# Ledger of designs, part 4: VH-VL binders against Putative 6-carboxy-5,6,7,8-tetrahydropterin synthase (queD)

Target 1, 157 residues: Putative 6-carboxy-5,6,7,8-tetrahydropterin synthase (queD), of Pyrococcus abyssi (q9uxz4)
Amino acid sequence: MKRVVSIKRRIYWTKEFDSSHFLELEYESKCRRLHGHTYRVEVEIEGEPNEHGMIFDFNHLSELIKTLDHKVIVSEKWVRYEEGYVLIEKNDKLLKLPRSEVVVIDKPNVTAEYIAEWISERILENAGENVREIRVRVWEDPRSYAEITLTLKPQGS

## First folded at step 13 (VH-VL; from g2 with heavy chain N57D V99I)

Design k4
Fold by ESMFold2, fold request of step 14:
Structure k4 (fold): chain C 157 residues (1-157), chain A 120 residues (1-120), chain B 107 residues (1-107)
Amino acid sequence: as target 1 above (157 residues)
Amino acid sequence: QVQLVESGGGVVQPGRSLRLSCTASGFVFSSYRMHWVRQAPAKGLEWVATISYDGSDKQYADSVKGRFTFSRDNSQDTLYLQLNSLRPEDTAVYYCAKIWYSNEWYFDYWGQGTMVTVSS
Amino acid sequence: AIRMTQSPSSFSASTGDRVTITCRASQGISSYVAWYQQKSGKAPKFLIYKASTLQSGVPSRFSGSGSGTDFTLTINSLQSEDFATYYCQQYYSYPLTFGQGTRVEIT
């Protein structure tokens, strides 16, 4: 008699952010130069409502992406620290920037794939037992994205 | 849910060695810089060592440099701290800890700690 | 290494009291200070970063302030669960260093 036998729930969230980066590549490419994108991040999270009726708090997503906005994103492999500065040495560049203007990611390069991974990892840290899947897309331009999906093991299995 | 669990502590004589382990869960371990911090009643909290996400960059406090070796096994989500040439002043609870963001070095999650006692 | 000096070393207080703990750095460290709470037998618990930013889930009665060399943790109305030892930590440069701790005890 029951028309509905189960319910699947997902939330979707998106935001743009502006960042600069460059790639470490062993071949000639314009991407080796410092340049910027207006990135768009899309987040989908599947799960059940928590004690507050939310699968995941959108404010946490907003605060996470604010960390990347108006920043230079670099690999941990390219940096050293000097007082309140980050020194970035790669591709015949030496940049000295205030530490607050740089985001250092624990990845060997700063591709859309690695940015999407970095974001998905920080979403996972705030995901409760009610979350089953995290999907992150990072668009570098209107035509191209990289996507990371984290499928989460049920708690207590 | 981020979880860090240390093990391998014990009571040993000066000059001996121990290996501490820290098992991680609830986050993508292989993408995070990790740390050891210890706490002795006489010295309080002391940062001991850091290791980059892939193990390629390591830094140590002067008090342990040359005696301790930090390593990680990303396939097993496990940190190791090899404690060699132990001294009584190394007596402490040893915590593994993580940071949230690679260029901001505050410890958002800590393990429960494992006790190392060095006495004759 | 940057020395972090906390004051006082211990403090007796009652529920409802305003508690102020100070931490002084041996050089300018901008706002690269974190604060931790540690209850007996437990690991430190992260409270504050960037000198004044509360970690999510930390009660609003906690606050931090300061820049440069002088930093303060304040508990505006002490609760029974707040009796603990508090530590400041600089993360301006390696080696990362902590204050010696301030123990907040029940009167």
Scores: ipSAE 0.751, ipTM 0.901, lowest interface PAE 1.2, mean pLDDT 92
Fold by OpenDDE, look of step 13:
Structure k4 (fold): chain C 157 residues (1-157), chain A 120 residues (1-120), chain B 107 residues (1-107)
Amino acid sequence: as target 1 above (157 residues)
Amino acid sequence: QVQLVESGGGVVQPGRSLRLSCTASGFVFSSYRMHWVRQAPAKGLEWVATISYDGSDKQYADSVKGRFTFSRDNSQDTLYLQLNSLRPEDTAVYYCAKIWYSNEWYFDYWGQGTMVTVSS
Amino acid sequence: AIRMTQSPSSFSASTGDRVTITCRASQGISSYVAWYQQKSGKAPKFLIYKASTLQSGVPSRFSGSGSGTDFTLTINSLQSEDFATYYCQQYYSYPLTFGQGTRVEIT
């Protein structure tokens, strides 16, 4: 008698990047001040190999993290634009930075949670029908991370 | 599999109103700023409007400002463009369009478009 | 508004040809330029961003170049499926603006 076997396949990818941020908070906190982190991102993707034998192309992840590296990450709710520049006004700050130095995320804040969510969303855009799960973990420091998991249903289900 | 589907187009007389809809799927709709772009018959592309991910910010082209209203329902993954005081020059295919994220204003995905015709 | 002047408006070409389309901005816009392809009766298709970065899935025969005010889209060895209208777009500042388009027709 043959045993029923369910096969699950997963890829893992990790990389560090250096970026800065501050948080909008209604209470006193050092996190309201502009500061930097060496973030570490971990990505796990579950699925089936495509026609090329890949669950997901690692190059997409490399490019995505390059977008974040050595940037100031801010919420779109805090910004206005001048030609070539982003003006960031929040927490008694007024920053004017070249657009090339800023990542404006469509989140109400810039916590590790929202960064992880933002990253997961970008991975989702590049995910084929063969992908079943996307897990993104963003370490703000060696002790602390936020994790976002996207579960993808097969098309037609 | 990002998909955008516009609807609500039709033929109307000048001065009338029309409401367009765009239903999104295949991405986390509530996390993206969205846009409308239109194209008059046998003409080029014209940016029309943008709305932030939560609807708190809206911007319009000068040609439609004061007449068009952009809104969204994130619970329904749907965009709306209310077209008031329509003019013949508003005749166009109207596309809803997605961008990469708020600091990159190129359109990586488009709907099939819905035709709006304004004529006497 | 920043004006994008695209040239030529149209031209005929044959399969295998090297095709070049130019877009000139009314002011310096760094590399904030995207290119699109539009076939008759269809929505535009995203090709290039940041003036020279090819979107994933787009054939390598497409390339973009330029910075500042002058930008170029090149199709190396035109294929039958490439006959279409192409548009440049600036995303340097709002309002976003497009070139008037270039129609590439079959000879």
Scores: ipSAE 0.903, ipTM 0.948, lowest interface PAE 0.5, mean pLDDT 96

## First folded at step 17 (VH-VL; from j6 with light chain Q27K)

Design p7
Fold by OpenDDE, look of step 17:
Structure p7 (fold): chain C 157 residues (1-157), chain A 120 residues (1-120), chain B 107 residues (1-107)
Amino acid sequence: as target 1 above (157 residues)
Amino acid sequence: QVQLVESGGGVVQPGRSLRLSCTASGFVFSSYRMHWVRQAPAKGLEWVATISYDGSKKQYADSVKGRFTFSRDNSQDTLYLQLNSLRPEDTAVYYCAKIWYSNEWYFDYWGQGTMVTVSS
Amino acid sequence: AIRMTQSPSSFSASTGDRVTITCRASKGISDYVAWYQQKSGKAPKFLIYKASTLQSGVPSRFSGSGSGTDFTLTINSLQSEDFATYYCQQYYSYPLTFGQGTRVEIT
């Protein structure tokens, strides 16, 4: 009697990027100050190979992380715009930066958790029907990470 | 895949109201700023309004300010555009549109649009 | 508001032709320009952002160039499926504005 085999496939991708942020907190903390990290992002995507034999195109990940690299990451809640610039007002700070140097995430804060969510969402919008799970891990330092997992239901289910 | 589906269009007389809806799928709706763009028959594209991811911030084109109200229900992945005091010049296909993130104001995904006709 | 002026408004071309569409901004807007393709009865399709970056999935025969006030969309070798109306858009400042469109028709 033949054994029934279920195949599960996954790809893995990782890259570091340098960016800065600060956190909105109601208590005193060094994290309220503008500071930088060498972030490491790990991406795992489960699914079936598409017509090209890929679960997901790594180029999309490269481009996505490039967007974050050497940028100040801020919350949409903190910003207003002048022509060519982003004004960031929070935590007794007023920063005016060229738009090209800022990533504005649509999150209430800029924790590793929200960065991971932001990344996972951008992967999701480029994911084909063949993708079943997206897992993003953002390391703020070598000891600490936040992880987001998106589980995708098959089309028609 | 990303999908946006508009509804609520129709034919109305000047001064009347309509409420348009846009249902989103294929992305985490609550994490994206959204827009409306309209196109009059045989004319170009006109930006109408934008709403932040949480609905706390809204901006409108001068042509619709004070008459149109943008809102969203993130629990239902739906946008709403309340069209009040409609004018003939509001006649257009209305598209809901998505952007990549709040600092990049180009529209990477569009709905198929819903037609609004304002005529006597 | 920043005005985007496209030229020409319309023209006829044949398959294989090199097509050039121009968009001029009323002020300097760096490279904050996007291009869209719209076929009859359909929603616009996103083609190019940052003046010259091709959106994933868009054929390489499409290209964009320019900075400041003058921008160009080029189709290197026009294909049958490229007959449509094209729009430029500035996202330098609100309100967001579009060019009036350029209709590319078949000869």
Scores: ipSAE 0.894, ipTM 0.944, lowest interface PAE 0.5, mean pLDDT 96
Fold by ESMFold2, look of step 18:
Structure p7 (fold): chain C 157 residues (1-157), chain A 120 residues (1-120), chain B 107 residues (1-107)
Amino acid sequence: as target 1 above (157 residues)
Amino acid sequence: QVQLVESGGGVVQPGRSLRLSCTASGFVFSSYRMHWVRQAPAKGLEWVATISYDGSKKQYADSVKGRFTFSRDNSQDTLYLQLNSLRPEDTAVYYCAKIWYSNEWYFDYWGQGTMVTVSS
Amino acid sequence: AIRMTQSPSSFSASTGDRVTITCRASKGISDYVAWYQQKSGKAPKFLIYKASTLQSGVPSRFSGSGSGTDFTLTINSLQSEDFATYYCQQYYSYPLTFGQGTRVEIT
């Protein structure tokens, strides 16, 4: 009997990004105001090496997080578009920002949970059949993170 | 990996209706804005319609406004395009397509297309 | 709607040739331009966004340039698999619009 039965492979990657946002809440909170965080993203991907010997290319992760860096992150629910601008209406705000300065996520709010989901979904889109698990943590401060784990299978996920 | 599969095309007479479907897999469908784009020999590629991730916001090209209705069923990972009052000018291959996220409107994945022919 | 006028409508070329396709917008659209390749009987294939940024996996012989109203797709040293129809698309505003296409044919 072989001493090694199987091999489990996992990669880890991390990066910080600076973004601003606000939350839609039905109660009083300072988070309803536009404010910023230095977020930290941790990504773990489990799988087998692809034809290039990689589970997932770190450059794709870097490019994905650059999309969020130094941007205002808003919900698709709050926006309309006028040519090169995003118009944002929510929480008694009316903002008109250049489109290049805004990231519109397809989520109903901009919580750490939804940011982590949005990131995990874009990682999945570029994951080959060699990937079995994608885990994303988004830290909004030194004490708090939200975590999303996608466990992959051939049918809809 | 990402797959989009259109169906429901066919040959119909002017004034009739068709319902097109697009089934998605390989991504979290309910988190993506989706589009229909059609291609006719006389006009080339024409954007037809867009629908938000939750189906609450829709926009249509002027050429189809009032006649076509875009919807989605996120529980079935499926898009629908109801084509009413069809005209010969609607003859085209109809593609469903996705964008990467809501404010980058280039189509990174396309389906294979389904053919709609409107002739008398 | 923003019109995208593509030139030429077609032309013949040989492998190894440098191919240049132009696309002009009816108004300033910054760099919100994408390019697609379409082979007969198939769906369009995404090549370039933001006028000049290549999608991952697109050969480096493809390049895009331009800002404002005038945009160019260049294929340096045309390969046999590059014979196809090419489309530009603006995504500055809805309705999204495409150029009429340029067929690149073998001589």
Scores: ipSAE 0.785, ipTM 0.901, lowest interface PAE 1.1, mean pLDDT 92

## First folded at step 18 (VH-VL; from p7 with heavy chain G55A K65E, light chain D31S)

Design q8
Fold by OpenDDE, look of step 18:
Parts: sequence; structure tokens; C-alpha cells
Structure q8 (fold): chain C 157 residues (1-157), chain A 120 residues (1-120), chain B 107 residues (1-107)
Amino acid sequence: as target 1 above (157 residues)
Amino acid sequence: QVQLVESGGGVVQPGRSLRLSCTASGFVFSSYRMHWVRQAPAKGLEWVATISYDASKKQYADSVEGRFTFSRDNSQDTLYLQLNSLRPEDTAVYYCAKIWYSNEWYFDYWGQGTMVTVSS
Amino acid sequence: AIRMTQSPSSFSASTGDRVTITCRASKGISSYVAWYQQKSGKAPKFLIYKASTLQSGVPSRFSGSGSGTDFTLTINSLQSEDFATYYCQQYYSYPLTFGQGTRVEIT
């Protein structure tokens, strides 16, 4: 009797970045105030090696996280633009920051969950047909993370 | 892979209306601000409009403000551009275009465009 | 609106040539400039953002430079597939605006 073997391949990547945010909440919370975190992002990508022998190019991840590092992360809902600046108005605060210091995510809030989702979406843009799953964890602190998993269907399916 | 496919172009008389569509795939459509850019025959590129990820914010070029309406159906991964009160100068290939995210306003992906011709 | 003025509007070149296209903004726009390539009958292709950062997959013979008002796209050694029209774009402020384009033709 011969055994049938199924091979699953995965790559792992992790990086920390320092950024600040605040949350829109309908109740009183410290999280409504601007504060910072040392985020840790973990990325797992499952798939088959491409013609270069890679499931995914790690350089894309490095560049993506670099975009978030040392930035104020805000929701698109809260912003308006002036030339060279982002005006952020929410939670009884008004911030005016250079655009280069702000990441505006197209999410209704800036929770770890939405940050993870945002990251996963950007990874998806660079994912080849060989990629089957993208998993992103965003640790807001050493004890707590949010995870987003994207399952990709093969082309033509 | 990211794909954008425009449709709805055609030939119409001035003053008429046309509705363009753009179907997106290969990315989480509902999480991206989108744009329309047009190009008149043998001319350059002209930004037309943008719509936020949830359609709560819209901006238009002065040349189309009040005549064009940008909308989207995130459940169908589709953009719409309603072209009203069309003018000959609206004759162009209309491209739907994607940006990376709302603070980076360059177009990393384009559709192949749909041609709109306005002539009497 | 911020005006982007490209120069030249068109020129002829040969394969192997070093090609330089310039774009001047009507006001200081830091490095918020992107470049695109468009071939006849095709949609524009994204090349460069932040004035000098190449998009993934773009050949290294392409480069961008500049800050403030003056920007440059350079093709170090022109290849046959590079004959096209190139556009600069500012994304410093809305409305977004493009240069009028530079057509690079074969000699």
C-alpha cells in the first residue's frame, strides 16, 4: 500500500514598528486619546514556489511595514487635506500633521484588527497566483494580537 | 492579480447621459479609494473624480462637477460614473484607476478604458 | 490647480540612448510626483512614485529624481519597448494633475 502525500508550504516573516493611533469609541476610554504602540506584525503566506522558487518576496513586506513605521495611523473618515498636510478631526481633537507623518487607512477605525486587515490587503496586491493564503497578525502589545486570514482561490476557479 | 474592466462607453449626442461601469477584481475592492481618469483623443491625461472606500466622500474635477456622479457598489466590486449633460469636450477614453491607499494619490493600476464619444 | 509642465513635448531617440524628460511644477510639491508610461492604444503604466521610487517590476534603467518644483525621468539606456509617451503627475494636492506628456519616438 502506497501512502498519498500532500505538501503544504508556508513562509513566515515578522517585524516591529512604532506608530501611534487613537480609536473612535462611543464610550469613555483611554484608547480615545492619542497614544503609541510598538506593534509587531507577523505574516504567514502559504502557497507554492513560483518560477524563482519563492512563495512571496519578503522585500514587499519590508517596504509595506516601513510605510507604517513612525507614523500616526488614522482613519480616512477623520481626515481632510490641505496642501502638504492632513487635518485629523475626531474625539475633540484637531491635529494638523505633514502628510509624510500620517498613514490614512481606509477603515472605519484604527484597531489592531483593521490594521491587520489593511496590511493583508496590501500583501494581497503583490501576491501571485501561487499564493493560497495570507495570514497577518498585528500585536498591539506582547499579549494581544488581531489576526486576519485571506484565502485565495486559484485563478479560474 | 489586480484587474479593472471598464464598460458602458459609446457614442451619444450632446446633452445626453451615459453610465460607465468598472468591475474590479484581485484586491479587496471595498477597502480602496478609487478614481476616474480620462484622456481625450491624442491628448493627455485628466483626473476626473475620486470616491472614498465607503462612498461617503466624493471629489470631482471642476470640468465635470455638477454633471458627473461617482458611485460604487462594494457588494459587486463595481464603480459607476454617471455622465450627465455630456459635452463634446467630454469625449475621451475613461479609465478607472486604483490607488494604494487614501494618502498616496498615484495610480498603481488602471483599466484598459472605455471610449465615450460626444458628437452631434 | 498645480500645473505640471513637461519638456520636451516630443523627441526622437535611438536604442541605447540616455533619455531625460523633465517636469516642472507650478509650485513646490516636495516629492509628490509619479511617472507613467503609455503606449499607443494602451492604458498608462505606473512607473515611479515619490519622485524617485521605482514601482516593483519596473526595469532599473528607469529612474526618477527631483524635489520641490523640478523633476526628471531618466531612461539610462533606451530599449525598443521604451518608445512611448510618458506622463508626470502630482499628488501634492487635489485636483490631481498630469503633465501634458512627452512622446519618445524612434529615430
Scores: ipSAE 0.915, ipTM 0.952, lowest interface PAE 0.5, mean pLDDT 96
Fold by ESMFold2, fold request of step 21:
Structure q8 (fold): chain C 157 residues (1-157), chain A 120 residues (1-120), chain B 107 residues (1-107)
Amino acid sequence: as target 1 above (157 residues)
Amino acid sequence: QVQLVESGGGVVQPGRSLRLSCTASGFVFSSYRMHWVRQAPAKGLEWVATISYDASKKQYADSVEGRFTFSRDNSQDTLYLQLNSLRPEDTAVYYCAKIWYSNEWYFDYWGQGTMVTVSS
Amino acid sequence: AIRMTQSPSSFSASTGDRVTITCRASKGISSYVAWYQQKSGKAPKFLIYKASTLQSGVPSRFSGSGSGTDFTLTINSLQSEDFATYYCQQYYSYPLTFGQGTRVEIT
């Protein structure tokens, strides 16, 4: 009987980023106003080493979060485009911002849950068949987070 | 890995219709804006159409407006392009393509294409 | 629609050569330019975005530059696998448009 039956491997990565947003809500809330957070994202990836001995390249995570940093995050539902600008209309707001200052997410709202989903989806794009699970946590403040877990079926074989 | 697979191409007479499809895997399809791009033989690339993640917003190139209809079924991770009133100038390889970042419209992944030939 | 004009239409070169392909936009488009490589019988392959940023896995012999209306793709020390057709694409506004292509051929 072997002393080691199997090996389970995971990596952990974390980064802060600063962004602003607002929520679409049918009731009164301060969150309907444009406001900012220092978000913290935590990423765990479970899998096997690839041909280079990595489960996932941390550089991809760094570049992904850089996309969100110092940006206004808005829903695709609220925008239209004029040349180099994003026009945002929702909650009695009308904003015209340079495209470089905005991240448009393909979600109906900009909750911590949807931000975590958006991040997990972009991680999945760069995940090889060696990755079995992607877990993303997004903290809006030190006390609470939203978590998304993608459990992956093997591609092929 | 991201994979896009087109199908439904063929040889048809002018004025007839075809429906192209594109199946997607390796990404969360329902969260991405998608596109069709075509390439006529020995010619450059032409953007054809775009559809938002939930299909609520669509845009078409002037050359196909009113004749082509773009749709998606997010439950089956599939895009459709209905090609009506086909003309010889619609002869091309049709690619589906995705963007990575929703307000940056460069195509990071392409399918292998499906050939549409419109001739008498 | 923003017209993208590439030059030259074709270019004869040998391995080891420096190849420069130019793309001109009909109006200012900031740095919203992507470049693609297409080999015969294959789909386009994404190379460069934001005029100058190489996609991961693209060899460092490729570089892009420019802003406004004039953009270039440069291949330093051309390799045998680099013989292909190259396209620029603007993504400043819809409709999205491509250059007509530049075919890089052996001399």
Scores: ipSAE 0.759, ipTM 0.901, lowest interface PAE 1.2, mean pLDDT 92
Fold by OpenDDE, fold request of step 21:
Formats: C-alpha cells, structure tokens, sequence
Structure q8 (fold): chain C 157 residues (1-157), chain A 120 residues (1-120), chain B 107 residues (1-107)
C-alpha cells in the first residue's frame, strides 16, 4: 500500500517584556491595583515557506513586542484622550499619562488572555497566505499563561 | 491579506440619504476601531468618523456631525455609514480605513472606496 | 483642529531625482505624523508612521524626518512607480487631519 505523508512546518519565537496593568473586577482583588509583570510571550507559527523560504518574518514579532515593553496596558473602555495624553479612569483611579507610555487594547479588560489575543491579532495582520496557524502564549508569571490559537483556513475553504 | 471593500455609493439629490457598507476580511474585525475617510474629486483626504471596536464610542468630524451615523455589525464583519441630509459638498470617494490599535491613529489599510455624488 | 500645511502642491521630477516634500503643523505634535502615497484612481497606501518609521514592505528609498512642527518625506532616488500624490497626516489629536497633498509628476 502507498504511504501517505503529511508535512507540518513551524517556527518558534520567544521574548520577555515588562509592562503594567490593572484589571476591572466586580470583586475585591489586588489585581484591581496598578501593578507590573515581566511577561514572557511565546509564538508558534505553522505554515509553508514562502518565496523567501520563510514561514513568517521574525522582525515583525520583535517590533510588536517592543511596542508593549515598558508600557502601561489599558482597555480602550477606560480611556479618553487629550492632546499628547491618555486619561485613564477606572477602579477609583484617574491617571494621566503620555500617549507614548500607554498601549490601549481594544478589549474589555487587560487579562493575559486578552493580551494574548491582541498579540495574535497583530501577527495575523502580517501573516501571508502560507500561514496556517498562529499560537500565542503569554506568561504572566512563571507558573501561569494564557494561550490563543488562530487557525487560518485556506481561501475557498 | 487584510481587505476592506466598500459599497453603496451612487448619485443622489441634495437632502436625500444613502447608506454605505464596508466588508472586512483578513483580520479580527471585532477587535479593531475603524474609521471613514473621504476624498472629494481632485481634492485631499478628510477624516469623517471613527467607531470603537464594540461601537460604544463614536466620533465625527464637525462637517458631518448630526447628519452621518456610524455603526457596525461585528457578526458580519461589516461597517455602515448612514448619510443623511446629503449636501453637494459631501460628494466624494468614501474609504473605510483600519488603524493599528486605538492609541495609533494612522491608517494602515484602506478599502478601494465607493463614490458618492450629490447633485441637483 | 490642527492644520497640516503641505508643500509644494505639485512639481515635476525625473527618475533618479532626490525628492523632498514638507509638512508643517499648526502646533507642536511631537512625532505623531504619518505619510501616504496615492496613485491615480487608487486608495492611499500607508508609507511611514511616527514621522520616521518605515512601514514594512515600503522601499528603503523612502524616509521621513522631523519632530514638533516641521516634517519631511524624502524619496532618495525617484523611481517610475513613485509618481503619485503624497499626503501627510497628524494623529496627535482629533479631529485627524491631512495635508493638502503633493503631486509628483514626471518631467
């Protein structure tokens, strides 16, 4: 009988970044307070090599994570803008920060899950037709992570 | 692979209404703030409106405030711009545009545009 | 609203030329400036953000500079495909505003 072989190819990339956040919660929690983490992000991308022999350009990942590094990450729901500044009002906080120090994610909260989604979405924007799957894992601490997987269906599927 | 496709343009008389649509693909539409930008014939670009990812926030240019309504259906990856009380000066190609994220207000992707002509 | 004054409105150039387009903001806007290219009958194409950061996929002959009120787009060696209209845009504050555009025509 003829053997059928299926080939899967993937790349892996990882980087740490330091950011701060707080969570909107309906219950009392220390997580409602502004605090920081050393996040570790892991990215796996599956697909076929493109015309350059790459599944994905690592430079995109480096630039993306650099955007998050040493920033305050907040939800779009909590912000107003003044010229040059972001006003953040939530959890009895009123923060006014330079725009350059803030990452505003279009999510209802700033959990590791939503951070992972945000990262995966930006990777997706730069993914070619040769990409089949994107996995993003965000470690909030050495013990805990959130993972998002995007499966890309071929055109016409 | 990001794509935006506008539709709904046409020729109308002043005071009439028109509804534009923009269908998005190639990205997680429901996670992005979106914009409309228009361009009058042989003129420059003019920002029109923005809508937050969940449609809870909307903002309009003074020139269209009170006449245009921005909405979205995230389940269908579609934007809508309801054009009411149209004026000749509203004649333009209307582009839907995407931004990087809510704190970066440059337009990394544009649709092909749909032409709206308002004339007697 | 912040006004972006772009100059010149149009000019002719030849392939190989060094081209410079200027945009002046009515107030200080740090580096919150983007540049776009628009070819005839087409939608604008994103080129530069943060005044000087080149978007991925854009040829290296394009560059941006400036901070505060004065910004420039430079094409180091003009190519045939670069004949188009270019726009600056500020994203320092709403409403977002564009320059009037600069049409680069072939001599």
Amino acid sequence: as target 1 above (157 residues)
Amino acid sequence: QVQLVESGGGVVQPGRSLRLSCTASGFVFSSYRMHWVRQAPAKGLEWVATISYDASKKQYADSVEGRFTFSRDNSQDTLYLQLNSLRPEDTAVYYCAKIWYSNEWYFDYWGQGTMVTVSS
Amino acid sequence: AIRMTQSPSSFSASTGDRVTITCRASKGISSYVAWYQQKSGKAPKFLIYKASTLQSGVPSRFSGSGSGTDFTLTINSLQSEDFATYYCQQYYSYPLTFGQGTRVEIT
Scores: ipSAE 0.921, ipTM 0.954, lowest interface PAE 0.5, mean pLDDT 96
Fold by OpenDDE, fold request of step 21:
Structure q8 (fold): chain C 157 residues (1-157), chain A 120 residues (1-120), chain B 107 residues (1-107)
Amino acid sequence: as target 1 above (157 residues)
Amino acid sequence: QVQLVESGGGVVQPGRSLRLSCTASGFVFSSYRMHWVRQAPAKGLEWVATISYDASKKQYADSVEGRFTFSRDNSQDTLYLQLNSLRPEDTAVYYCAKIWYSNEWYFDYWGQGTMVTVSS
Amino acid sequence: AIRMTQSPSSFSASTGDRVTITCRASKGISSYVAWYQQKSGKAPKFLIYKASTLQSGVPSRFSGSGSGTDFTLTINSLQSEDFATYYCQQYYSYPLTFGQGTRVEIT
């Protein structure tokens, strides 16, 4: 009697990066203050090998996380621009920083959840037709993480 | 893959209005600032307008300020550009364009454009 | 608005040639320059950002350089598919502006 075998393939990648942020909150919290984290990002990508035998190119992940490393991550809602600079005004703060030092995410806040979304979105842009799932986990500290999963439907679904 | 598809172009007389649309796919549309760029026949590229991911912020080129209105429907992955008080100099192919994120204002993806002709 | 002036406006070249296109900004704009290729009847194609970073998937024969006011796009060995119009763009400040374009024609 014959067996039917289904094969699933997945790659895993992880890296740390140092960034700072603050949160918009309706209540008093230390998180409203500018502070830093050593984030750890974990990426899992499920799919089929492409013509090169890869599900996804790890170099894209390295470059992506490099863009976040040693940056101030802020919400687009809080910023305006002057030539060469980003002005961040929120939580009784007014920061003027060189554009090169700031990552502006198009999210209403800068929680681990939204950072994970932001990362997953950029991975999606580089994902080929062979990719079926993208999972991003962002650890804000060794105890806590946020996870985003993107499921990509095959063409014709 | 990222795709942008413009529509709504046509031939109109000066002073008339058109509404352009751009349908996006292949990326999380609601998380991206978007732009319009136009190109007159046999001419260069001209930036037209930008809209934030949540439509709370909009900016326009001086040439279209007060006449054009940028909007979006994130539930339908669609951009809109309302063209009012059209002039012959507005004749152009209109492209919707995507950027990487709000602090990088280069256009990594473009639609194929929709032609707008303003003529008497 | 920041003016981007490209030179030359057009020129003829042959396959295998080293091609150089220049873009000058009306003021210092650091490295906030992108380059695009546009073929007739098509939308622009993204080539380079941050003045010198090649976009993924773009052939390595393309390169960009410059900082401040003077920027250069170079095609090391021109291929038949490279005959097109090229545009520089600044994203240092709004309004975003483009150079007038450089048309690279076949000899």
Scores: ipSAE 0.920, ipTM 0.954, lowest interface PAE 0.5, mean pLDDT 96

